# Ledger of designs, part 3: VHH binders against RNA 2',3'-cyclic phosphodiesterase

Target 1, 188 residues: RNA 2',3'-cyclic phosphodiesterase, of Aquifex aeolicus (o66967)
Amino acid sequence: MKVVRAFVGFFTSKSINEVAERIKKEVDLKIMGKWVEPQNVHMTLQFLGDITEAQAIEVIKNLQEISKKNIPFRIKYKGLGVFPDVKRPRVLWIGVSEGANKLTNLAKEVARLNAKKGIIPKNSKNFVPHVTICRIKSYDRKTLNELLRKYRTVEFGEDEVNKIALISSTLTSVGPIYTVVEEFYLGG
Key: E = the ipSAE of ESMFold2; O = the ipSAE of OpenDDE; V2 = 0.75 times the mean of E and O plus 0.25 times the DockQ between their complexes.

## First folded at step 1 (VHH)

Design c07 (framework vhh_5c3l_4)
Fold by ESMFold2-Fast, scan of step 1:
Structure c07 (fold): chain B 188 residues (1-188), chain A 119 residues (1-119)
Amino acid sequence: as target 1 above (188 residues)
Amino acid sequence: QVQLQESGGGLVQPGGSLRLSCAASGFTFSSYAMSWVRQAPGKGLEVVSDIDSGGGSTTYADSVKGRFTISRDNAKNTLYLQMNSLKPEDTAVYYCAVDWGYEYSLDVRGPGTQVTVSS
């Protein structure tokens, strides 16, 4: 059976796509890991993991339904954080201030409809809107703490959320290759 | 459908060695980065080591760098952790985890394997 590693989400605008590279240069090797390339910067609404072709078809149908019932909205990117926490930082991310509640509602709607088709959410944890900029492998604790403090209230950019997509991910030794399987415009 | 089964833990004296194994099934093992994660009593999870899908790139936590070696055999769907010069502070339950490559999508499914470094 053919399976595809997939997620539901959207790619971010040029306003935010270069932030990972800028911060990577700022920390000057004191935070090392897999920094997200500009073309790969995205918001994940639901990570699906490995799904079958039949499941992908059901997700596509759900996204089409959702896109017709939701209208475009604005979001603002603000602040830096880490998952799971500062003692065990694995992921460095950019947060969302304005529009976070609308993103959360959209993500919940996606998860609810997919669950009704037997597509169980990969992660059962509460949705936190964020854009990953680095998967951390090693870090200088002082540098990380100073970075998080410096950028706590900094606004990085904004987007209009006007589409949602099913995106496939092929992992390679040099990083992921993302392919849009199908996308739908909100209000369409 | 992801299944991970850790083994190789046990009781060892300081300075000793252990080799941990993780048998993986239910996904295309060769397509995903893998991690070893540990949890000491009363502490949170600590990522000990990562290895990319092909096995050519590895990273280590500062606490284990120079003492532990991560490796994988994609033909056998197995992940390994060679642990040398063990210290009492290495006492923990060790889990293997699939690194899906997304925000905190580390998937710890197995029961883990207990490593106890005595005295």
Scores: ipSAE 0.016, ipTM 0.291, lowest interface PAE 6.5, mean pLDDT 85

Design c08 (framework vhh_5c3l_4; at its last look DockQ between E and O 0.07; V2 from the best seeds 0.00; counts 0 for: pae E 9.3 > 2, placed apart)
Fold by ESMFold2, look of step 2:
Structure c08 (fold): chain B 188 residues (1-188), chain A 121 residues (1-121)
Amino acid sequence: as target 1 above (188 residues)
Amino acid sequence: QVQLQESGGGLVQPGGSLRLSCAASGFTFRDYAMSWVRQAPGKGLEVVSDISGSGSYTTYADSVKGRFTISRDNAKNTLYLQMNSLKPEDTAVYYCAAYDELWGTDAFDYRGPGTQVTVSS
């Protein structure tokens, strides 16, 4: 069977897409890893993992229905955080303040409809709205702690969430390539 | 009861090879991304390699790229790390770990007790 690695989400605006590059320069190699390229910066509502083309078709149908039931809304990007936690940081991310609950409700609706069609991602956790900017491989602990404190209350910008998409990824020797399989604008 | 148990560590000369294994039990192994992380003497944790639950995606630290290969056997609930062209700088305790990074928090992060790898003559 043909399988695609996919997620439901959307790509972010220019103001957020460039934050990763600015933070990378600020830490000056004291935090190293896979920094996300501007064109790859995105919000994930649900990571699906490996799905078949038939499953992708069902996800697309569900996204179309969800888009009809939701209107565009504003989100504000605020703060930096890490996953899983500050003692074991693997992922550096930008958080969401305003609109976080609406993103969470969208993510729950996506997961619910996909589950009704037997599309249950193998890796699931409580949803936390975030935008990944670096997958950390090594870091200076002092530099990371100072970075998180410096940016805790900083607002990076805002977006209007007006569409949702099924996005596939292919991992290459130089990083992932993301492709929009299908997208739908909110508001019907 | 979740258990992760590393094996295959030991003393090896520079340029040598070693294969680490990690046996997993007590959770649905194929539903978790897995990592090898290491801690060199006096240093923090470094993620050496990650692999997705299905095994379709792998990543490597730049320091090991081209020398190390991560793999998993979901039928045997086992994670592997093939380490070739070993250098003294690879000396560390190597841990296997289970994570789900996509949504950020998992109260059930699991890590084994580690296995020592020493690269020296």
Scores: ipSAE 0.006, ipTM 0.251, lowest interface PAE 9.3, mean pLDDT 83
Fold by ESMFold2-Fast, scan of step 1:
Structure c08 (fold): chain B 188 residues (1-188), chain A 121 residues (1-121)
Amino acid sequence: as target 1 above (188 residues)
Amino acid sequence: QVQLQESGGGLVQPGGSLRLSCAASGFTFRDYAMSWVRQAPGKGLEVVSDISGSGSYTTYADSVKGRFTISRDNAKNTLYLQMNSLKPEDTAVYYCAAYDELWGTDAFDYRGPGTQVTVSS
């Protein structure tokens, strides 16, 4: 029984993959951390952590069932936010405006079906649709507050959510390498 | 400043035991799930074992299950790996890694420089 570090989600389109790099340049070292490379920009519907091969097979079956019950939909990327909050920011992210409710419903369905198979992640958080652009290690508070204000209502791009995947994460010296284990097209 | 520092590696005979430690500083240790990850010569990274921030949940790779035990002491900000019945195929650089359990992640937020374990006669 192999163990794989995995999440359920999808990779974002070219419309927003370069946003992290643009904002990194704009803040000019006043927000420092691990900025997400363009090829690694993604939406996570459920982080699974380390799962066995048997658990991966069950997740795959669940995603196939979900894909047959859901049709493709549009989402719009809008606004910047931080987790957990502006007083102790650890993660800088791009939000979702149009389509947020559909993403939330999709994520809840994934979590519900996985839980029925005893696949329950160690982390317990309410789902908030977001795309991570930086894991913050240090920041200038004024710069962060101005950035969040400036981009509060800015639209960064859009995507069609047309597939969901089980994605594995492999740690390397230069960051994670994500591999699609299996993906399913919505409406299929 | 975030720091993870492994220790306890070395040369050991097949069937022997080693205990690895990882000292963590610069972050709230109890909020982070921790992993031991290894890389054998000429091979990719393998996640060996995982432990939740509370210590209540642990996982093991099939290759080490029954032989290795992961544990943590949140009062001392230290992660441990007890390695028993060591085999030549356990030869690798062992890394301590952390990820934010509160905010969930598909990648490690922090990783140590590694400690060499060599199992040889």
Scores: ipSAE 0.030, ipTM 0.386, lowest interface PAE 5.4, mean pLDDT 85
Fold by OpenDDE, look of step 2:
Structure c08 (fold): chain B 188 residues (1-188), chain A 121 residues (1-121)
Amino acid sequence: as target 1 above (188 residues)
Amino acid sequence: QVQLQESGGGLVQPGGSLRLSCAASGFTFRDYAMSWVRQAPGKGLEVVSDISGSGSYTTYADSVKGRFTISRDNAKNTLYLQMNSLKPEDTAVYYCAAYDELWGTDAFDYRGPGTQVTVSS
């Protein structure tokens, strides 16, 4: 079967997309890594990895079902965080304050329905609302700590979550190209 | 410092075999999923095969399924790609790439300089 690398989620608004660039400029070379391009900034509800076309069809069906019984809601972005922890950070992300519970419930529903169809990512973990902005390769500890402290309570904006999508990725020399395989509006 | 270094590439006739290796250092190898990606002239990067950190999960592009086998030795910090029944279409620079599968990302954290594979009669 044909395989596609994919995730379930949605792209963030333009305002939040620019945050990564601002942060990158702010920290300069003291935090080095793969910074997410503005056009690629997204919220991942479930990372699927490589799935078959048959699996993709099932995911799409699930998303359609979910979209029909859910209505749009707003989320607020607040604070910076890292995965797995500040001692060995690998991912820098923007957090979610308001709407986090609704987002979590949505992610859980996606995972639940996919699991019913035998679609279970190998390293699936509990959903944590976040928007990745950088994959950290090297960093100055002081700079990172100061960054996290500085932005702990800073709000970066809001998004209306009004659609969910299966999104595929194609690797290129300059980064991934994301393609919406199928999307559904909530409440639609 | 993180380092990935591919080896084993070269010139081979159609139907031939090659075994690529990737030596990793500077990071906890077992915590990263590994991929072989390739880039043919005039084309973008193509994911050839993936393997989870533990090695228990593997995926292959349709174009190489049944011909290529990805494996890893975490004790040796080494990734392998056994390539059998090579075709001219397999001609490309092959890269070893690493990403943290636990956090899910489409972007590789690290990638080697690549090794040239040329399949030609």
Scores: ipSAE 0.017, ipTM 0.260, lowest interface PAE 7.0, mean pLDDT 88
ESMFold2 (binder alone), look of step 2: mean pLDDT 84; pTM 0.848

Design c09 (framework vhh_5c3l_4; at its last look DockQ between E and O 0.65; V2 from the best seeds 0.00; counts 0 for: pae E 6.2 > 2)
Fold by ESMFold2-Fast, scan of step 1:
Structure c09 (fold): chain B 188 residues (1-188), chain A 122 residues (1-122)
Amino acid sequence: as target 1 above (188 residues)
Amino acid sequence: QVQLQESGGGLVQPGGSLRLSCAASGFTFSDYEMSWVRQAPGKGLEVVSDISSSGGTTTYADSVKGRFTISRDNAKNTLYLQMNSLKPEDTAVYYCARTPFYDSEGYYEDYRGPGTQVTVSS
């Protein structure tokens, strides 16, 4: 049984694709880790983990159904945050202000349809719309706290959410390699 | 109630080997990506290695690649880290961590064990 590590999401526009590189330069080695390269910047709606080819086919059918029932909408990227929290930061991300509720509803619909096929990821209980820019290995606490405060209300750009995709992830020591398995445009 | 308990740490000479174990309970272990995370004295946390829910995909920090091997036994709810060719720089508290699925890499950890000390004498 062949499995693929996969997620449902979409790649972001050029408006935020280079934010990770700019912030990496600003923190000047005081936050180190795997900084997301421009071509890999994305929004995850549901992380699936390891799925079989049969499960991938079911996800694709669900995404096609969702795409026919949802229309494109705008989002604004604003603010920086960390997961799980500032005491033990593992992931540095860009938040969503306008359109966050629509993204959350879209993610819930994806999860609902996948669950109907028995495809249930283990900890997607509290969906937070976000774009990861760094998987943190080490950090200076003062630098991180100052960065989060400085960018709390900064707008990084806008995007039109007009498609959803099943994307495969191959993990490497230098970062993930993402491949679009199948994508669908919202509204048809 | 989620519980993660590490074991197998200790004092070892440079070039030596240790095998860490993590016993998991209180959740369906086979549903979660797992990680080994370490913290050296006075330094931040470093993700050493992670492993997918099935065990089919693994990733390693550059500092340990080729020397450490992560594995899991889903029937026994146990995560392992085989550490070979240990260096003084590997001295740290090693934590077993469960990662939630907040992004495509699973790097966001939601639970961590109390840790086990690994000391590599110079």
Scores: ipSAE 0.019, ipTM 0.313, lowest interface PAE 6.0, mean pLDDT 85
Fold by OpenDDE, look of step 5:
Order: C-alpha cells, then structure tokens, then sequence
Structure c09 (fold): chain B 188 residues (1-188), chain A 122 residues (1-122)
C-alpha cells in the first residue's frame, strides 16, 4: 500500500523565514541539528504521518469544508521555545502570540474532522502554535538557555493566515521536499 | 507503563556488523515514530536514525548513511538497527526512543530505553 508522509498546515512568509535563518546563524555550531531551510518553514496544524491516498482524499475534503467556514486572520510571532523541555530539547521553534487562539481553533477543527474519518495521529499532543526551525541533535546548554532568554519577548513579525493545505514531505539527502497536495484559501 | 529495552550491543572490530533490537511495551507501538539515538563518551546525545510509524519513511544521520538501516516489526513491537561497516567513532551507548509526532520535521522523544553498549575497537 502506497503511503505518503503528510501534514496539514501552511508555509510562513519570507520575513519569518529570514528570522529562522538568522537564529541558525546566531547559534552557529553550538546548536546542531536538522535546520529547516527557509523555503520549508511552515506552521503545522496537524501532523498526519504516513497516510494512505484514501485518507489523503478525506483530509482534503475536510480542509475544503474548513476553508469555507473560516476567514483569513493575522498572527504575530514572538519568542523561542523548545520541545519537550529545556533539559531535553529536541525541537526549537518560534512562538506565536496574537492569533494563537485562532490557530488553535483551526487546528482543533482539522483534528476533529479528520478524527471523524478515523484519521487520528495517536502520538500527537495538544496543539501548540509554533514554527519549527530546528530538530536538535546536540546542543550547548548555556547557548540554548541564553538564546531562549534573549528572545523570550522578542517579536518576529506577522503573517496572514489565508490558506490551509495538505502538504506531503519527501525526505532526501539534501533535506525534505515539501509538496502541496491540495490547498484552500480561507473564506472560500 | 511505557517500556523500551535495547539489546544486541557488544564489542566488534572495525568493519564488523551488529544488529540492535528494541522491545517496546506499554503503548501502541505501531502508532509512534521511533528513533535510535546514541551517546559517545564525552559527547551528548546524537540522533542516529528515525522511522515512521508504518516504517514507510526512514531518516539517517549523515555519519551513518549507507551503513545503518533502521526497521521495525509492528507485529512484534520491535525496533531494529542494522549496523554495518562499523567504525570506532560509532562506539557509544545506543538508545531506542519513542518520538511523538509534532510536525513533518519536528518531533521529540518522550521515552527511551536504558541503552545498549556498542564498542568498535581493533
């Protein structure tokens, strides 16, 4: 059975992509990992993992429904964070302040409709608005802590969330290739 | 209770091979992405390889690409790491880790086993 690794989300604007790149340069080799390339920086509303083509069709239908019922909105990026915690950091991300509630509601709706179709990522936690910029492999603790403190209240700009998409990821030796399977503009 | 237990480690000469296994219990193994991580003496944890819940997608650290192969048997709740062409720099404690999904590229470990020692030396 053919499966595709996929998630529901949207790509961020160039401005926030540049922020991610700046952070990467700032920490240099003191935080090593798989950094997200600027063109690949995205917001994930729901990670789906490996899904079948049949499941993908159902997700697309759900996204179409959601897009008709929701209008575009703005979000503000603020602060850096890690998952799961600072003692065991594996993911470095840019946070969201304003608009976080709207993102959360959108993510919940995606999850709800997908669940109705039996599409449930079993290992997913509650949605936290964030933009992943690095999968950490190794790190200097001092550097990481200083980084998080430095940017705790720093605003990184804004995006307009005006579309949602099913996006597939193909892993290559030079990084992931993201392909928009289907996208829908909010508001119709 | 989530449990992970590695096995298969040992002493091997450079160029040799080992096959690690990880027995998982206490959760629905087939629902989770899994990973192998290692910690060499004096170094921090390093992600070696990841595998999706279905096994359809795998990733490798550059240092092990072409030499290591991650696989899983969901029916047996077991994760594997075939390590070929081993090098002294592969010497480390190897851990099996459960990786909850976050997004297509972002995930983190929430559980790992006690580890198994792999020593590559002539």
Amino acid sequence: as target 1 above (188 residues)
Amino acid sequence: QVQLQESGGGLVQPGGSLRLSCAASGFTFSDYEMSWVRQAPGKGLEVVSDISSSGGTTTYADSVKGRFTISRDNAKNTLYLQMNSLKPEDTAVYYCARTPFYDSEGYYEDYRGPGTQVTVSS
Scores: ipSAE 0.040, ipTM 0.437, lowest interface PAE 2.7, mean pLDDT 90
Fold by ESMFold2, look of step 5:
Structure c09 (fold): chain B 188 residues (1-188), chain A 122 residues (1-122)
Amino acid sequence: as target 1 above (188 residues)
Amino acid sequence: QVQLQESGGGLVQPGGSLRLSCAASGFTFSDYEMSWVRQAPGKGLEVVSDISSSGGTTTYADSVKGRFTISRDNAKNTLYLQMNSLKPEDTAVYYCARTPFYDSEGYYEDYRGPGTQVTVSS
């Protein structure tokens, strides 16, 4: 059976798309990993992993339903953080201040509807709205702690969340390629 | 109960090879992404490699790319790491980890095993 690696989410605006490259240069190899290219910067509401084409069709139906029930809203990007914690940093991310609760509710609805179709969310543990800028492979602890402290209150920009999409990814020799499979504008 | 148990570590000469295994139980192994992480003496954790739930997508740290291969056997609930062309810098405790996601490429472990020692020395 054919599978696609996919997530539900949206790509961010130009306001934060270059933050990963800027921070990568600032840390000068003291935080190593996969830094996200500007065209790949996105918000994930639910990571699906490998799904079949039949499962993708069900997700698309659910996204269409969800888009009808929700209206656009503003979010503001603020601060840097890591997952799961500073002792085990795997993901460096930009946080959300304004609109975080609305993003959380949207992610819960996506997960709930997909679960009804047997599509079990792999990222359902305590959703935290965020935009990944680096998948960390290794790091200097002092550098990371100073970076997080420096950027704790920095505002990077804002977005209007006005659509949600099923997005697939394909890894190539030069990195991931993301493709919008289907998208729906919010308009409830 | 989620259980992860690594094996296959040991002492090896530079340039040699080892194959690590991780036996998984207490969860549906084929539903989860998996990782190998390592900790060298006096250093923090380094993510060596990740593999998708089906095994169709793999990623590697630059330090091991081309030398290490992650794989999985979902029928046997087992994760593997083939390590070739080993260097003294690869000396570390290697951990098998289950990795939930927060986005399409954001991994972190929610469970890991006790680890297996790999020592690369003459």
Scores: ipSAE 0.030, ipTM 0.462, lowest interface PAE 6.2, mean pLDDT 85
ESMFold2, look of step 2: ipSAE 0.015; ipTM 0.352
ESMFold2 (binder alone), look of step 2: mean pLDDT 84; pTM 0.838
OpenDDE, look of step 2: ipSAE 0.023; ipTM 0.441
ESMFold2 (binder alone), look of step 5: mean pLDDT 83; pTM 0.835

Design c10 (framework vhh_5c3l_4)
Fold by ESMFold2-Fast, scan of step 1:
Structure c10 (fold): chain B 188 residues (1-188), chain A 122 residues (1-122)
Amino acid sequence: as target 1 above (188 residues)
Amino acid sequence: QVQLQESGGGLVQPGGSLRLSCAASGFTFSSYYMSWVRQAPGKGLEVVSDISGSGGETTYADSVKGRFTISRDNAKNTLYLQMNSLKPEDTAVYYCAKDFEYTWGDSYMDVRGPGTQVTVSS
């Protein structure tokens, strides 16, 4: 069966797309891994994994319905964090301060409608809005701790969330190639 | 094709030991961090341990530190998890993972095969 690796989300504006490169230069090899290229910076609302063409069609219908019921809103990018935690850091990310609750509500709507169609039937509320900047392979603990403290309250930029998309991901040895399958503008 | 096959799980009494193995193929094993990830009944995914490509760096979840040891044999393309002093709370399906990722307050992982079940009875 033909499947595509996909997620629901949106690409960030130019205001933060260069942050990963800037921080990579600042840490100067003390944090190594796959740093996210500017064109690949994005927000994920729901990761779907491998889905069939029939499932993709259902997701698209759900996103169209959601886009009609939600209006554009502002978010502010603030702070750095790691997943799963500082003892075992695997992902370095930029957080969201203003608008985080609206993003969380949007993500819950996406998950709820997809679950009704048997696509990831998980009603989990454990969503953390974030933008990944590095997938960490090695790190200097002191450098990472200092970086997280330095940027804990720093604002990196702002965005207007005005659309949502189904995005496909093709993984390659040099990184992912993302393709917008379908997108919808938020309206009244 | 990336392939990962876990083995070594089973039923064990509290305080017992098990050694898990993961046979890897289809990629340059020594170039990647490898992880052991588990999922207990009704719970989300938990990263219990990871190891650098060279084996020089390891980390452990607080829940298993001092009891579990991760290691690798790059000549055999095999990852290991030595589990000592097992507790009922360690009951889970154990997966080996390459390029473990975390997204949407949940995790996805590039895992091949069905994992291996570890049951610590009480």
Scores: ipSAE 0.013, ipTM 0.273, lowest interface PAE 7.6, mean pLDDT 83

Design k01 (framework vhh_brivekimig_d4)
Fold by ESMFold2-Fast, scan of step 1:
Structure k01 (fold): chain B 188 residues (1-188), chain A 120 residues (1-120)
Amino acid sequence: as target 1 above (188 residues)
Amino acid sequence: EVQLVESGGGVVQPGGSLRLSCAASGFTFSDYAMSWVRQAPGKGPEWVSSISGSGGDTLYADSVKGRFTISRDNSKNTLYLQMNSLRPEDTALYYCAKDWEYGSLYFDYSSQGTLVTVSS
């Protein structure tokens, strides 16, 4: 059976897409890892993993229903953080301040409708609005702590969340290639 | 709790072979891409290879292409790295890593690793 590796989400604006490159240059090799390329910067509302074509069709129907019931809203990108924590930093991310509650509600609605169709990913339980900028492999602890403190309350930009998409991932030797399978505008 | 336990490391002569294993528990193994990462003495971590959850797609660092083969047995929750034509520069601690590559928050790997030493 053919499967596609997929998530529900959207790609971020050009201004936010450049943040990873700017922070990478600022830390000057003191934080090393897989820095997210501008074209790959995104917000994930629900990671689906490997799904069948039949499941993809059901997700698309659910996203179309959600798009008709929700209207566009603004979010502000603010702060840097790490997952899971500063003792074991694995992922460096940009947070969401304004609009985080609306993103969380949208993500919950996506998960609820997908669950009704038996599409229940293992890792969808603890949605936290964030944009990944680096998957950390090595770091200077002092530099990381100073970076997090410096950017704790810094605003990086804003987006209007006006669409949601089913996005597929193809893993390649140069990184993931993300393809929009279908997208729907909120309010339409 | 995610647990990853590596084995199979050892001392081998240049040109020799070793097979590394990683026993995974605490998560649905087939749902995740898996990777091997190594760290040589005095150097930072270096990604070696990755395999998709289904095993249908594999990637290799240029330094190991043609010499190393990554594979997995989802029925046994085990990841493998077959290492052939080993070189002194392959000497490192090798770590098994769980990737939540797509929409993921984490790159989770073992704290212990398995030591590979290529010397006479």
Scores: ipSAE 0.006, ipTM 0.174, lowest interface PAE 10.2, mean pLDDT 82

Design k02 (framework vhh_brivekimig_d4)
Fold by ESMFold2-Fast, scan of step 1:
Structure k02 (fold): chain B 188 residues (1-188), chain A 120 residues (1-120)
Amino acid sequence: as target 1 above (188 residues)
Amino acid sequence: EVQLVESGGGVVQPGGSLRLSCAASGFTFSSYGMSWVRQAPGKGPEWVSSISGSGSETLYADSVKGRFTISRDNSKNTLYLQMNSLRPEDTALYYCARDEFWSGYDYDYSSQGTLVTVSS
């Protein structure tokens, strides 16, 4: 494959992977869209878009370097939010409370090293640690507002961030198929 | 080249029924989810309904749930919207769209649409 659609990140633990399905059932069609399947729940540290094989090799080298300089750390999943905002919600996500600063620093390090190699995504945004659970097509305003209020301080689970990966996405009619291209354990 | 051609629109009285069709070509129809989107004069587009590639999963906007039924015939590369108990507020241009959401992108509205007018 000469070009791959890719991102840097990691897959979340079993404890959080079914939150999207539980919330989908709770809102009972009052929020509709593409709900993330359990096997596809992940944290993105940097979305790369379409990259060449040569760029993938450079990203892999950078992730290996990063893995040597960073040790595992804990994160807690807490709260629900939307992007870009509650007036025009397009993405429903789970936030990070404990460990958010460490996750943000890791994401910044990934972006900095990739930028040094000329790998700069076209639609880069400021990093906000989150796990997407639904890409929203339609919603009932009252239901969404009540959902966000109800879950504002709710903890959904936790993970130990102990590895970082280059992950490729193959788009299909039934959703994306994610493949780990290469992964590295933090601390070596 | 992806091509979507809608038909079946017309004038109907309140409480009446219409069936819209969308003939698809230029792609493997059964591999894509499909949607119906409508746009009333002077307003933005409103999503109406979606169906999975296999036809096993369907979604409806609250405004049409229980009145509209989305279906597909993959052997004919055709998407349908059965509209029952039509109301004046259902008056709009109706577009079918390949649901690129399942492939990581949103809808494409490049078709001309079919006009539905609900009036006496």
Scores: ipSAE 0.000, ipTM 0.137, lowest interface PAE 10.8, mean pLDDT 82

Design k03 (framework vhh_brivekimig_d4)
Fold by ESMFold2-Fast, scan of step 1:
Structure k03 (fold): chain B 188 residues (1-188), chain A 121 residues (1-121)
Amino acid sequence: as target 1 above (188 residues)
Amino acid sequence: EVQLVESGGGVVQPGGSLRLSCAASGFTFDDYAMSWVRQAPGKGPEWVSSISWSGGSTLYADSVKGRFTISRDNSKNTLYLQMNSLRPEDTALYYCATEYLGFDSEYFDYSSQGTLVTVSS
């Protein structure tokens, strides 16, 4: 049985795609890890893990249904944060201010429909909208704290969320390689 | 903080068996899916298997399906990988990984040393 590693989400616009490169240059020697390449910058609505071809077909049907019931909306990218917290930072991300609630509702709808088809659900109740820019391997604490303070209220850009996609991911030593399996326009 | 400690690796002959363990702490283990990932010498990481938070659903890479079994004991915060019918191509460092709320779940945390499995004659 063939499996594909997949997530539901969308790729971000040019306004935000180069933020990771810019910040990497600013802090390169003091924060090290896997920095997200411009072409790979994305929003994840639900990570699915490894799914079968039959499960992928069901996800595609669910996304088509969701796209008919949801209309496009605007989001604003603002602030930097880390997961899980500043004491043990593993992921550096860009936050969402305007539109966060609409993204959360969309993510919940995706998870709910996928769960109805027996596809393994992630914890969709506590979805946090974010765009990952670095998977941190080592860091200088002073530099990280200064970076988070400097960018706390900085606006990085905005997008119209007008489509959702099933995206496959191939893990490599240099990071993931993403392929759009199928995408649907909201309101279509 | 998340801490994952792998154990159970070793040297075994082709056709042999090993059971790997992953002791987890620093998070609510029973709320998250868990995975095994391996990295062979000179190769990139390869996903091996995943198990849902409850243990009710499992997934396997084609290369290990029918030979490996993933399981978990939520009362002990421990993940297992039972490896049977081992082949030389299974030789790798094995890592366990969690999929976190708020993390980019496509990436796995390899902050641990892993456990080495060597299959040789």
Scores: ipSAE 0.000, ipTM 0.156, lowest interface PAE 11.8, mean pLDDT 81

